# VHH binders against p49116: the designs that were tried, part 180

Target 1, 238 residues: p49116
Amino acid sequence: EGPLLSDTHVTFKLTMPSPMPEYLNVHYICESASRLLFLSMHWARSIPAFQALGQDCNTSLVRACWNELFTLGLAQCAQVMSLSTILAAIVNHLQNSIQEDKLSGDRIKQVMEHIWKLQEFCNSMAKLDIDGYEYAYLKAIVLFSPDHPGLTSTSQIEKFQEKAQMELQDYVQKTYSEDTYRLARILVRLPALRLMSSNITEELFFTGLIGNVSIDSIIPYILKMETAEYNGQITGAS
Short names: E, the ipSAE of ESMFold2; O, the ipSAE of OpenDDE; V2, 0.75 times the mean of E and O plus 0.25 times the DockQ between their complexes.

## First folded at step 12 (VHH)

Design l45 (framework vhh_enristomig; at its last fold request DockQ between E and O 0.46; V2 from the best seeds 0.00; counts 0 for: pae E 4.8 > 2)
Fold by ESMFold2, look of step 13:
Structure l45 (fold): chain B 238 residues (1-238), chain A 118 residues (1-118)
Amino acid sequence: as target 1 above (238 residues)
Amino acid sequence: EVQLLESGGGEVQPGGSLRLSCAASGFTFDDYAISWYRQAPGKQREWVSTIGWSGDTKYAESVKGRFTISRDNAKNTLYLQMSSLRAEDTAVYYCARSKGTFLPRDYWGQGTLVTVKP
């Protein structure tokens, strides 16, 4: 029993590769994205309710929702990442691919539409001034989604999602007591996450910029990483 | 063909120093994060250190302050400068590459043996 999340689950500090290059390149973008994915998986691993589901369920759950968690992370860390600059660099890379006839016109349209939807989502979250507690609960609601195909333990996952929803409601009501519609405005943002294609996210940030990278292989790798290595990777250079 | 070739292992006295090298070929070295791992007899392979493509370094707590990882992209070579060596540092040392610091290691070298005399 007890709360689903504690204050320790609110901290979400992304560190960027240093020094920041004068011109953003595919290596900087991939490293930045992989740091965000790693931080997101670390966050999920730390939740007692997530731990209670067991290893196979944990891997299946994160495989089902990683793109939504990643997209929330992009929105939360957009300023730290200079996301608008990263997206501009990706668009320029796509223009080069058109000139070299490396992508079909249909694929380019799909990718550009996805970039616009991502920018719109991030702008809407910034306009609402979503705080760290609200992001943590939104991520929990997304993580414990029982309606993804192929999941087991869906009843228990639904229980945890309902608990996250209740705790978000309690937080918003206490913290923003004079803003009657804040919870509703926040929750209306969630359906947009299902519009984000995991295939295109993978191509934009992982596969299409640095070759073949499988998110399916990354998730279990990070979730199963030995504790000493995991902690060393988190704590930085020394 | 991707190749990672470790060298520089050998016997050393406690408190001594060694420098390990990992020569890379068959791929664009500059694009990869490279890590050192080690495996003592009868033990699991353990992470030692990682250097990203941008030069960022990370170290296991057991080697922090004693080991220094570096890379020379002009020579396609990774280094591990080991100092204040202890008996527990005795292991086969491997280099491994990854497309990014936090991505899976997709190729491993054959290893070089480091023995710190008891």
Scores: ipSAE 0.223, ipTM 0.584, lowest interface PAE 4.8, mean pLDDT 84
Fold by OpenDDE, fold request of step 14:
Structure l45 (fold): chain B 238 residues (1-238), chain A 118 residues (1-118)
Amino acid sequence: as target 1 above (238 residues)
Amino acid sequence: EVQLLESGGGEVQPGGSLRLSCAASGFTFDDYAISWYRQAPGKQREWVSTIGWSGDTKYAESVKGRFTISRDNAKNTLYLQMSSLRAEDTAVYYCARSKGTFLPRDYWGQGTLVTVKP
């Protein structure tokens, strides 16, 4: 059938809102996050195997794994996004809410731990010096996960995941032949993605912009976006 | 009440230029992304261009280099400068708002007709 991914699937360039403000407000953070989410779904839509699953299955699949894809995207785009600065800004905004007694102690702890986990994950990926190909394959492995509840065509999804894994293995063996255990070190990072709450991620990165609208409701909209708009390039303001 | 009102449409010859306006009221204009869409007779509505709240822009390939989207937040007005117009550009042009660049459009104008003919 041919490879699951091609070189065209390696490119993952995020365009941040421009110009960058002196103060990172909630709107800037949420817009940045929305762009990353869009980019991730755009990437998924570009994969022939993904297209072959059909629209209903695609929607279900993305709904199930969007948080993991988003998190991998954060790691991959951490430098371009100035992720540390964004996370610090989020914490600062949370401090205001804390002072106003809007959150319980337990909730504060949960949110702060989530932010910590996000930062640690991204740091760990940076330490591994993951390249664009490896990220592409990791995202594919995450995308084509058959173990989410409610999915159809699980056998086909599993097949695609295996293909992604095999291609990653071949790539790592070829590119990093001197590092025998690199593949294992990379794959062992994936479980950390499942520890992260999609609800907390949504609250931190999206609620300020979308309000009561859920990511689940936005996903079908993006996946059904017309080709012209979907492929449109963002040009920064000058 | 949220309102979007398009204007500036009319008849123009091929190669000509038009400037469309979309006047917004009833909401904080500078908090929203604004987009242009168009619908030709017997065809589906298609996306033309979007300008974000930060001023970022994107265009459909069919209009790149010919159309320019801009906004004046002080006037709560969106613009579409159209140049090198073609017969295929004939359509009713609509403006629509969204909270984000990639979020659903929640309000639409009534449209303004652009006719490009010899």
Scores: ipSAE 0.728, ipTM 0.868, lowest interface PAE 0.6, mean pLDDT 93
Fold by ESMFold2-Fast, scan of step 12:
Structure l45 (fold): chain B 238 residues (1-238), chain A 118 residues (1-118)
Amino acid sequence: as target 1 above (238 residues)
Amino acid sequence: EVQLLESGGGEVQPGGSLRLSCAASGFTFDDYAISWYRQAPGKQREWVSTIGWSGDTKYAESVKGRFTISRDNAKNTLYLQMSSLRAEDTAVYYCARSKGTFLPRDYWGQGTLVTVKP
């Protein structure tokens, strides 16, 4: 059997909405975030191992890990997104909400802590200079996580995760041969992804702009999309 | 109350052109992505084109180079300019609204019939 990922899975190119507005607004943020989510789902769908799990298993898997995939995507695409500018706009909006007494101070503190954790994660990935191959395999490791509650066929998912880990190790040892502990530094970053609330991510990037529609409802929509429509929508990416 | 009303359909010969319109009401048109879909008898609904709130456009491979989607925000109207029409383009054409280019469509028009025949 060949490798879990091909060279095509290393390519991860986000195309931003154009033109960029003079003043950053909620519509631009939502469109940018939804494009990244779509690109992440497209990336997952293109993996033969993922499709081999079957529709019910792969949908449950993505519902469990979408926040981890999305956060890795934010880190990988931070420059093309101008993520620091987006986060600054979100922080400014939150500070205005404090001044207008529209949100509780406790809730705002929770959201600000989430933003700081996200910034720290992205900064650590940038400092490590994570390359495209490393991002692809980190995404595969979080995608094929067998330990989420409610999953079926966990032994096959674990096998794919182990394969992702082995292929990442082989790559890092060959490419960064003089840095004996690089793999350990990279892998120790992954647990932080599970500590970030998917509900707060949804609130910051999605919920306020799509009304009552949740990410939980969007995931099956994207995964069930006809291949021709999916490919047409994604043109200009990869 | 959200409404999308398609118009401009009709009978046309192969190689001909038609312009479809979709008139929107009951919402802030500028804040939404709008898409064209089509459905031939006995077939699944097929995506044709989407225009985002910023004017970014996407097309199905089967219509790329022949169809042009556009929007007039002042008139709350979406257009589909169809050229080089083929028998395979015969379908009921629907416009649909979404909050973003890649987000689920939440409202659909009643459709307008396009018939391409010699």
Scores: ipSAE 0.433, ipTM 0.753, lowest interface PAE 2.7, mean pLDDT 87
ESMFold2 (binder alone), look of step 13: mean pLDDT 83; pTM 0.831
OpenDDE, look of step 13: ipSAE 0.628; ipTM 0.833
ESMFold2, fold request of step 14: ipSAE 0.173, 0.191, 0.152; ipTM 0.572, 0.573, 0.536
ESMFold2 (binder alone), fold request of step 14: mean pLDDT 81, 83, 83; pTM 0.822, 0.831, 0.829
OpenDDE, fold request of step 14: ipSAE 0.451, 0.666; ipTM 0.758, 0.846

Design l46 (framework vhh_enristomig)
Fold by ESMFold2-Fast, scan of step 12:
Structure l46 (fold): chain B 238 residues (1-238), chain A 118 residues (1-118)
Amino acid sequence: as target 1 above (238 residues)
Amino acid sequence: EVQLLESGGGEVQPGGSLRLSCAASGFTFDDYAISWYRQAPGKQREWVSAIGWSGDTNYAESVKGRFTISRDNAKNTLYLQMSSLRAEDTAVYYCARSKGTFLPRDYWGQGTLVTVKP
């Protein structure tokens, strides 16, 4: 039995679309967000433990936790994405929708609360200076969550989650030996991810999707991609 | 209404070159990402290359350095310049439209056959 994650699973490098338009629009935001989603799915798919659960379980797990993985990815890649600029553009779009009476007051309140929660989460992760290894294990803890409704193989999933927690503990204790309470500070951030609505995330970042395409439909598409296509799409321009 | 039509396929010798075209109609071409896919006899369909609305390009590892994807928004046309062709490049080549480079494809062309034979 080897470790749950290898050094290859710690690498998480997002390549942004270029050139950046003069004014951010829903298409640029959607392209940026979909690249992060694809990177997150590629990361999950590359884990041997994840592969061992089988295709049906893999699809169910990712459908249940994609928003949590995506939010962790937003925090990890906030600088590369210029996330604050993207969120400002989204807020400006919402302000125009308010002025034109296109959205209800209740919906606007929900969306603004979501943006605030997202900013607070990303800020807390930045203040903790979470490193790449820590992000990889936090994503693994989220991915191998046995408590989502409708899952099969929950005992095996729980085993992988516990292994992720143990390996994170070992890493933090060895790497940040002088900070006795670091692990506790990191883990207490995770419950906030469950409070963020996947529907609102989809509305904010994936508005550029056409017709009836949804994240729920995209997940099986990504997971069924050939390895060559997946690797080519993740690899930057050449 | 939305239509993608591939052309430029044919028979070529190993080491040769071909340029494929995909003519688009019925939509605002420059708002969409367009990809090339291929399917060889007895093989699964495989992705070859993609170009985003911003001009960003991506390639499958097997074609890097040999194929170049490009677009002419004024002509609503996508191109695939293929060089150093190999027997394993023999396939029906399809163009496909998506709202973003990594998003699902919603419209496909009928394909154009490329045969690499000595």
Scores: ipSAE 0.056, ipTM 0.500, lowest interface PAE 6.4, mean pLDDT 85

Design l47 (framework vhh_enristomig)
Fold by ESMFold2-Fast, scan of step 12:
Structure l47 (fold): chain B 238 residues (1-238), chain A 118 residues (1-118)
Amino acid sequence: as target 1 above (238 residues)
Amino acid sequence: EVQLLESGGGEVQPGGSLRLSCAASGFTFDDYAISWYRQAPGKQREWVSSIGWSGDTNYAESVKGRFTISRDNAKNTLYLQMSSLRAEDTAVYYCARSKGTFLPRDYWGQGTLVTVKP
């Protein structure tokens, strides 16, 4: 009973590292991306339906969908992150690597294509003027995806996804009553998220990670972090 | 090899002050976030404070206003200035390294004991 999401789940505020360096580097990009990833995972943790699935299912769901959640977060927080500036810095680094003949042409093409797909996605969301409630429900639809290989409790996950879809429909129909096809325009954007490689996202935004530490290895760490520690780290000293 | 060596622990009266140091070696100190954790006898390790590579600081609610974390990149050293110490601050204090504020800690120091005596 009750709604899947409350007003507290609409709030999604990214705190950027400060001060911003004069020249963007892999450390600033990685820290910014890590904060968004952390915010996204703790957003998911705060959902009672998500908690009800249990730790093993929670870990499996986030491992399967972190790239989709992260990409939605990039679109939602594009202005706060100065995402266009970060992507321009990444492109500049890649262009220098091309000119120095240090990377294979196939690798560079895959990475550039990924950047273009990401830019197109963020531009389409900005053009649609997606609001905070719509982002919250889109993230919930992505999170509660029952169709990833290897998942258990798929019937319960599907029920939560259906609830997210129903609540999004209700919200859009009430808030944007004169735009008959707004919901359809929003939902057709979601399949594009699955076309973007999580490995390339990790390479672009998390290059600062050490050794064999990957997002898949980090997910259990983030999900197990105490709420008090998370709140202390995200709010800063004052 | 990566090393983190804590120092500055000792015995202090309630309301007193101590400054802990963590000397880092074997890596580019400036590129890492460093955190302080503590573990009291019979209790789980708890996070105390973190400082990012850019100097961003964060504190556990229980130490806000009493503890100050800082770094000296020229000396490859992390500090924790502790004031208004309480009995519940009694613990072994550890410094830990991470590539980012929210990323896993990969190296830990051996710890330094702080005892707040009545």
Scores: ipSAE 0.354, ipTM 0.680, lowest interface PAE 3.3, mean pLDDT 87

Design l48 (framework vhh_enristomig)
Fold by ESMFold2-Fast, scan of step 12:
Structure l48 (fold): chain B 238 residues (1-238), chain A 118 residues (1-118)
Amino acid sequence: as target 1 above (238 residues)
Amino acid sequence: EVQLLESGGGEVQPGGSLRLSCAASGFTFDDYAISWYRQAPGKQREWVSQIGWSGDTNYAESVKGRFTISRDNAKNTLYLQMSSLRAEDTAVYYCARSKGTFLPRDYWGQGTLVTVKP
């Protein structure tokens, strides 16, 4: 059995909508977020171990962990996204909603706490200077989580998660040989991903969605997308 | 009511050109990504090209360099300029809208037939 991930799984290049508007709006934020979500699903779909689990299991796994993958993607792509600018625009929109009496103060507090948690996570990853290989393995650990309700093939999923953990350990030990505790510092960041609400993430970044379109509907759409359309839409990015 | 209406199809010789149009009504055209799809006789529908609300374009490899997608937001119209046409381009061409480039298509046109014959 070969490695879980290859060098092709390390490349993670987000192409932002161009040009960026003078005043950020819900359409630009939603388009940017949907591109990152698409790139994350493209990344997962390219993994042979993921493909081997079959389409139904693939859909269930991504539906369960999309928020964790998305948040890791936000941290990894924070600079190319100008994430701080996007978050500032979201905060400005929330402040306008308070002034127009459109949202309760309690809900706004919940959303602001989520933004703070997201900023804290992204800052911790930046401080640790997480590299592309480390991000790839952290995403794999999150993707191959056997403990989500309703999953089948949980023993095989757990095997792939353990393989991801072992390969991450080997990589960190070889690349950062002088920093004995680096792996521990990285891994203790992961539980925070599960404390962040997927519903609040959807409201913050996908507020431009209309009617019956939701993240739950987008996931099977992208995973079942015809290969030529899928490849054409990524514009050479992995 | 949301409506997408294709036009411009017809018969053309190999190596020829056609310009397809898709007229949109009943929604704010500027806020949506629009795609071209085609379906050849006896085959599954395939994606051809898309243009985002900001003007970003993508193409299927089979049409790259030969087809050009564009939009005229003032006229609520999408275009597909087709050049160097081949027999394999014979299909009914459909336009479809989505809220974003990677989001599900929610409305489709009725299609316009393109036939490439020697």
Scores: ipSAE 0.419, ipTM 0.733, lowest interface PAE 2.8, mean pLDDT 88

Design l49 (framework vhh_enristomig; at its last look DockQ between E and O 0.64; V2 from the best seeds 0.00; counts 0 for: pae E 5.6 > 2)
Fold by ESMFold2-Fast, scan of step 12:
Structure l49 (fold): chain B 238 residues (1-238), chain A 118 residues (1-118)
Amino acid sequence: as target 1 above (238 residues)
Amino acid sequence: EVQLLESGGGEVQPGGSLRLSCAASGFTFDDYAIAWYRQAPGKQREWVSTIGWSGDTNYAESVKGRFTISRDNAKNTLYLQMSSLRAEDTAVYYCARSKGTFLPRDYWGQGTLVTVKP
């Protein structure tokens, strides 16, 4: 049958909230992060192979991998988001909290370690100069991960992951023909995504939602959203 | 107690205009996205428009160019200006609150009926 991804799956355009406030706040960061999560969910929903797995499998699969998918999105959209500025604002807030004795030093250390892992990942992807096609296939590889606990249809998911890997290999070999080992350098970056805590990602980027809504509730909401509502929200005027 | 109260519905002729209002209380209005939904007789509820806390707007394709969503944070009020009304716009209109433009709605109003009669 045809390719896993089409050219439409290469485009990944994040529309930031406007206007940007003079000083970053939790609402701006949360809105920006939720837009990226929504865009990532829309991207996944548009894949025919993903649709073919059925709604229950789709929900379970995205619940298992949303943090990996979101982190890849952060790396891909780092410039559009001014991610370095967002992370600097978070670090500044954490440092002020230490001075005011509002947070424990142990908790701050855990969060700072997570931020450094995020920065290291994003910097490594930037250094490798990952293009839009490569990002699309890397997202597909993490999306179609058969090894998360509790998944059904694991053999079909594994076949889609293998198809993603094969198509990425074909693309890289044709586009970067002089760099025989580029694919290996790219793929070896993926295990780092599983070292990042989804709970800390929620605390950093979805702070405004703590106590009100969970990422677990957001995922099925977006996946079950009517197509007309979904399309209207992503193509709205800024 | 979080409360959303719609008003401004009524009967109007095709091609006419109406302005709906949604009065909010019991929360910091400025911190939330608010959306309009509608439910026509015998149909499922459908999304009409959303306005974010920053003022960013989104519209269903069927109402784009005819309806305008706006908010007045000083009055804790959401508006829907409807123009070029059609028979298909006949529905009960609801406002709903969420933490962000793309996030689940957690509170809903009681609704206000709009009837477009030839």
Scores: ipSAE 0.495, ipTM 0.771, lowest interface PAE 2.3, mean pLDDT 88
Fold by ESMFold2, look of step 13:
Structure l49 (fold): chain B 238 residues (1-238), chain A 118 residues (1-118)
Amino acid sequence: as target 1 above (238 residues)
Amino acid sequence: EVQLLESGGGEVQPGGSLRLSCAASGFTFDDYAIAWYRQAPGKQREWVSTIGWSGDTNYAESVKGRFTISRDNAKNTLYLQMSSLRAEDTAVYYCARSKGTFLPRDYWGQGTLVTVKP
């Protein structure tokens, strides 16, 4: 009973490694991305509806949607993390790889197309001036997607997604009453998230982590981290 | 081969101080986040403090203001300066490395015992 999200789920504060290096490197990019991933996973974990589904279902949901949550996080935090600077550094690395013949031209084209889609998504969200409440509900809609293979409790997941959609509608109507089409403009951005490749996201942002280990294989570790350790490393003492 | 060797443990009176060291070898120390953990008898291992490869620091609530983590990249050594020690701080202290502050720890030291007399 009650709302799916509370005001505590709107807070999404990313802290960056300090100091920022003069030359952005793979270590800074990977640490920054890891902080965002961690923040996104623990945001999901904090939702009572998510907790109610049980640990196996939680792991399955996050494995299915982590890239979409991460991409929403990139858009929400693009300014604080200087995402445009990070992407420029990645593009420069890719161009050097062509010159040194370290990657196939076909792979580089695939990765560059992904970067362009990511930039377009982040720019469109910034132009719409998506607020923190709207991001929280969009993340909930993405998280509670019942149509991923292998999920249990899909009817309950669907009900939570419908509740997130209803609460977003109510929020937009109340807060942006003069903008009749805001909800529609926001929702039409979501399909682009399903087209983002988790494999390419790993290559772009997690190369310092990823040897033979994918993000979906470490998700149980991230979700099981003790709350005291998470709070100390992310939010500090209250 | 990768090694993390803790030292500096021992017995101390309540309110006292100790400095723990973690000597690293076999990897590029500058590229890793390093953390301290501790485990008291009969308890699960708990996180104490982390220092990122860039030098940023984080602390568990139970040790904030009393413990200071630092690194000396020239000596490949991590430190934990412990002050205002309490009986509750008695534990085996471990250092561990990871590629990022919040990512899985991929190597652990053998530990050093700290005993704070009741």
Scores: ipSAE 0.132, ipTM 0.542, lowest interface PAE 5.6, mean pLDDT 85
Fold by OpenDDE, look of step 13:
Structure l49 (fold): chain B 238 residues (1-238), chain A 118 residues (1-118)
Amino acid sequence: as target 1 above (238 residues)
Amino acid sequence: EVQLLESGGGEVQPGGSLRLSCAASGFTFDDYAIAWYRQAPGKQREWVSTIGWSGDTNYAESVKGRFTISRDNAKNTLYLQMSSLRAEDTAVYYCARSKGTFLPRDYWGQGTLVTVKP
């Protein structure tokens, strides 16, 4: 068998809505998030191993890990997205809701903690100076996680995850040979992804766009989009 | 009531040009991404082009450089300027809206027929 990932899987270019508005409204934020989600799913689809699992398994897998993939994407695309500005805007919008007593104190705390976790995670990844290859392998490790409930072909998924881990290890050893503990530093960041609520992420980044429709329900649609549409949307210019 | 109505279809010779329109009503037009699709006889419907809420555009590789998607928010109208038309462009063309560029299309027009033949 060949490698799990190729150089083609390293490229992860997010195109933001253009032009950027003077005020980051909910629409802009949600559209940006939607594009990132799309890009992440497209990335997954481009992996032969992912394709080999079949449609049903693929759908289940993405449903299980979309929040983690999305969060890794946020970290990777933080500069392009001006993530700090987006998060600040989200907080500002939340402040309005708070003033209107639309949220309970407990919910406010949960949401604010989630935003803090997102920011800290992205900052930590930036501090580590994670490169495109490392992100690709981390995403693969997250994608091919066999420990989600309800998955089929778990043995195969585990095999792919191991392959991703091995390839990452080899890459880090080769590229960062003088940094003996780099791999460990990178991998210890992954647990933070599991602490993040997909529901809160959905509320913060997507509710304004999709309303009461769940990300879970749109994942099959995105995964079934035509290849031409995927390619056209990814390479599109404003 | 949400409505999308395509127009501008017809017969044209290879190399010719045609401009399609999609008139929208019953919703806030400028809040939505709008896309063109087409379906040739005996083939599946395929994506052609999308214009986002912000005005950014994307094209299928097969039409890139030949087709131009645009929108007039004041008129609630979507356009597709087609040039250098080919026989393989023959299809019924549909417009469809979505809340986001990459989100499901929730409303479709009835379509307008474009026939490219000598």
Scores: ipSAE 0.694, ipTM 0.852, lowest interface PAE 0.8, mean pLDDT 92
ESMFold2 (binder alone), look of step 13: mean pLDDT 83; pTM 0.830

Design l5 (framework vhh_enristomig)
Fold by ESMFold2-Fast, scan of step 12:
Structure l5 (fold): chain B 238 residues (1-238), chain A 118 residues (1-118)
Amino acid sequence: as target 1 above (238 residues)
Amino acid sequence: EVQLLESGGGEVQPGGSLRLSCAASGFTFDDYAISWYRQAPGKQREWVSTIGWSGDTNYAESVKGRFTISRDNAKNTLYLQMSSLRAEDTAVYYCARSKGTFMPRDYWGQGTLVTVKP
């Protein structure tokens, strides 16, 4: 019937913690990341199609794809977050840990490879100049993935994913009519999201917030937060 | 042992002011976001304000311009300065701890009653 996403779902504004410290620390990075994670989950829960699947399916979908949504959010909000500065600080910390023999070389290699993959993904999205509508539909394609283990209502999820794909195609063909291969270039970037380890994402961006509890444990709390509380907290002071 | 203890509640006239305190103990206060919530008789708990670990503040729309949240890290104490109080501000006020602004609240105080006389 109507479109999967409305213009309100294109708006994706991250409010960063202030003031930014002179030297980046784990608290600033974790608060920034948790705000993006919350914004991503609140974005998902606002979609009527998502709501129609029911609470159990909603929780399962977000648990399966939060890392993909978070990574797309990092790419979309890279400028607002000063992501390059955050990643440089993380790399510097890791290099100091290597020099001081504080972490295993094998683990550091895994983390550095993850950072490289993340940088490559964000650079590819920036190079393609992905716009807000395109990000919204890419997030919807990722969210409505019917192929995660343990999902119910997979036929309905697949229908919503196909609707997202069709609406993205219509948007790109209309808006970037001169570039016949733009959609293909955008879609071939999506498989890279599944190469990002959610465990390494937790270590890089959520160290100090999550000790003996994972993002999977926090997801139900975020999804059920009241819209008024969310809006108050996300828009900032006064 | 983590403890949060609210104080400063009481009866106040409409248009009056009141300052609530929340004394924290048993943890490194500076590392946590602390929030104020309230629950009016017969209503669900409502978020009022949050102050982040670095002093960044957020407020519910209904209290913006009237309430000011602040923290004194040297005293491990959270404050809520309430001004221009209205009958609808009558509630039990709770402070709550979280590891970040949007993270689950893991410890709650017992609450302090604020009554704005009609």
Scores: ipSAE 0.348, ipTM 0.683, lowest interface PAE 3.5, mean pLDDT 87

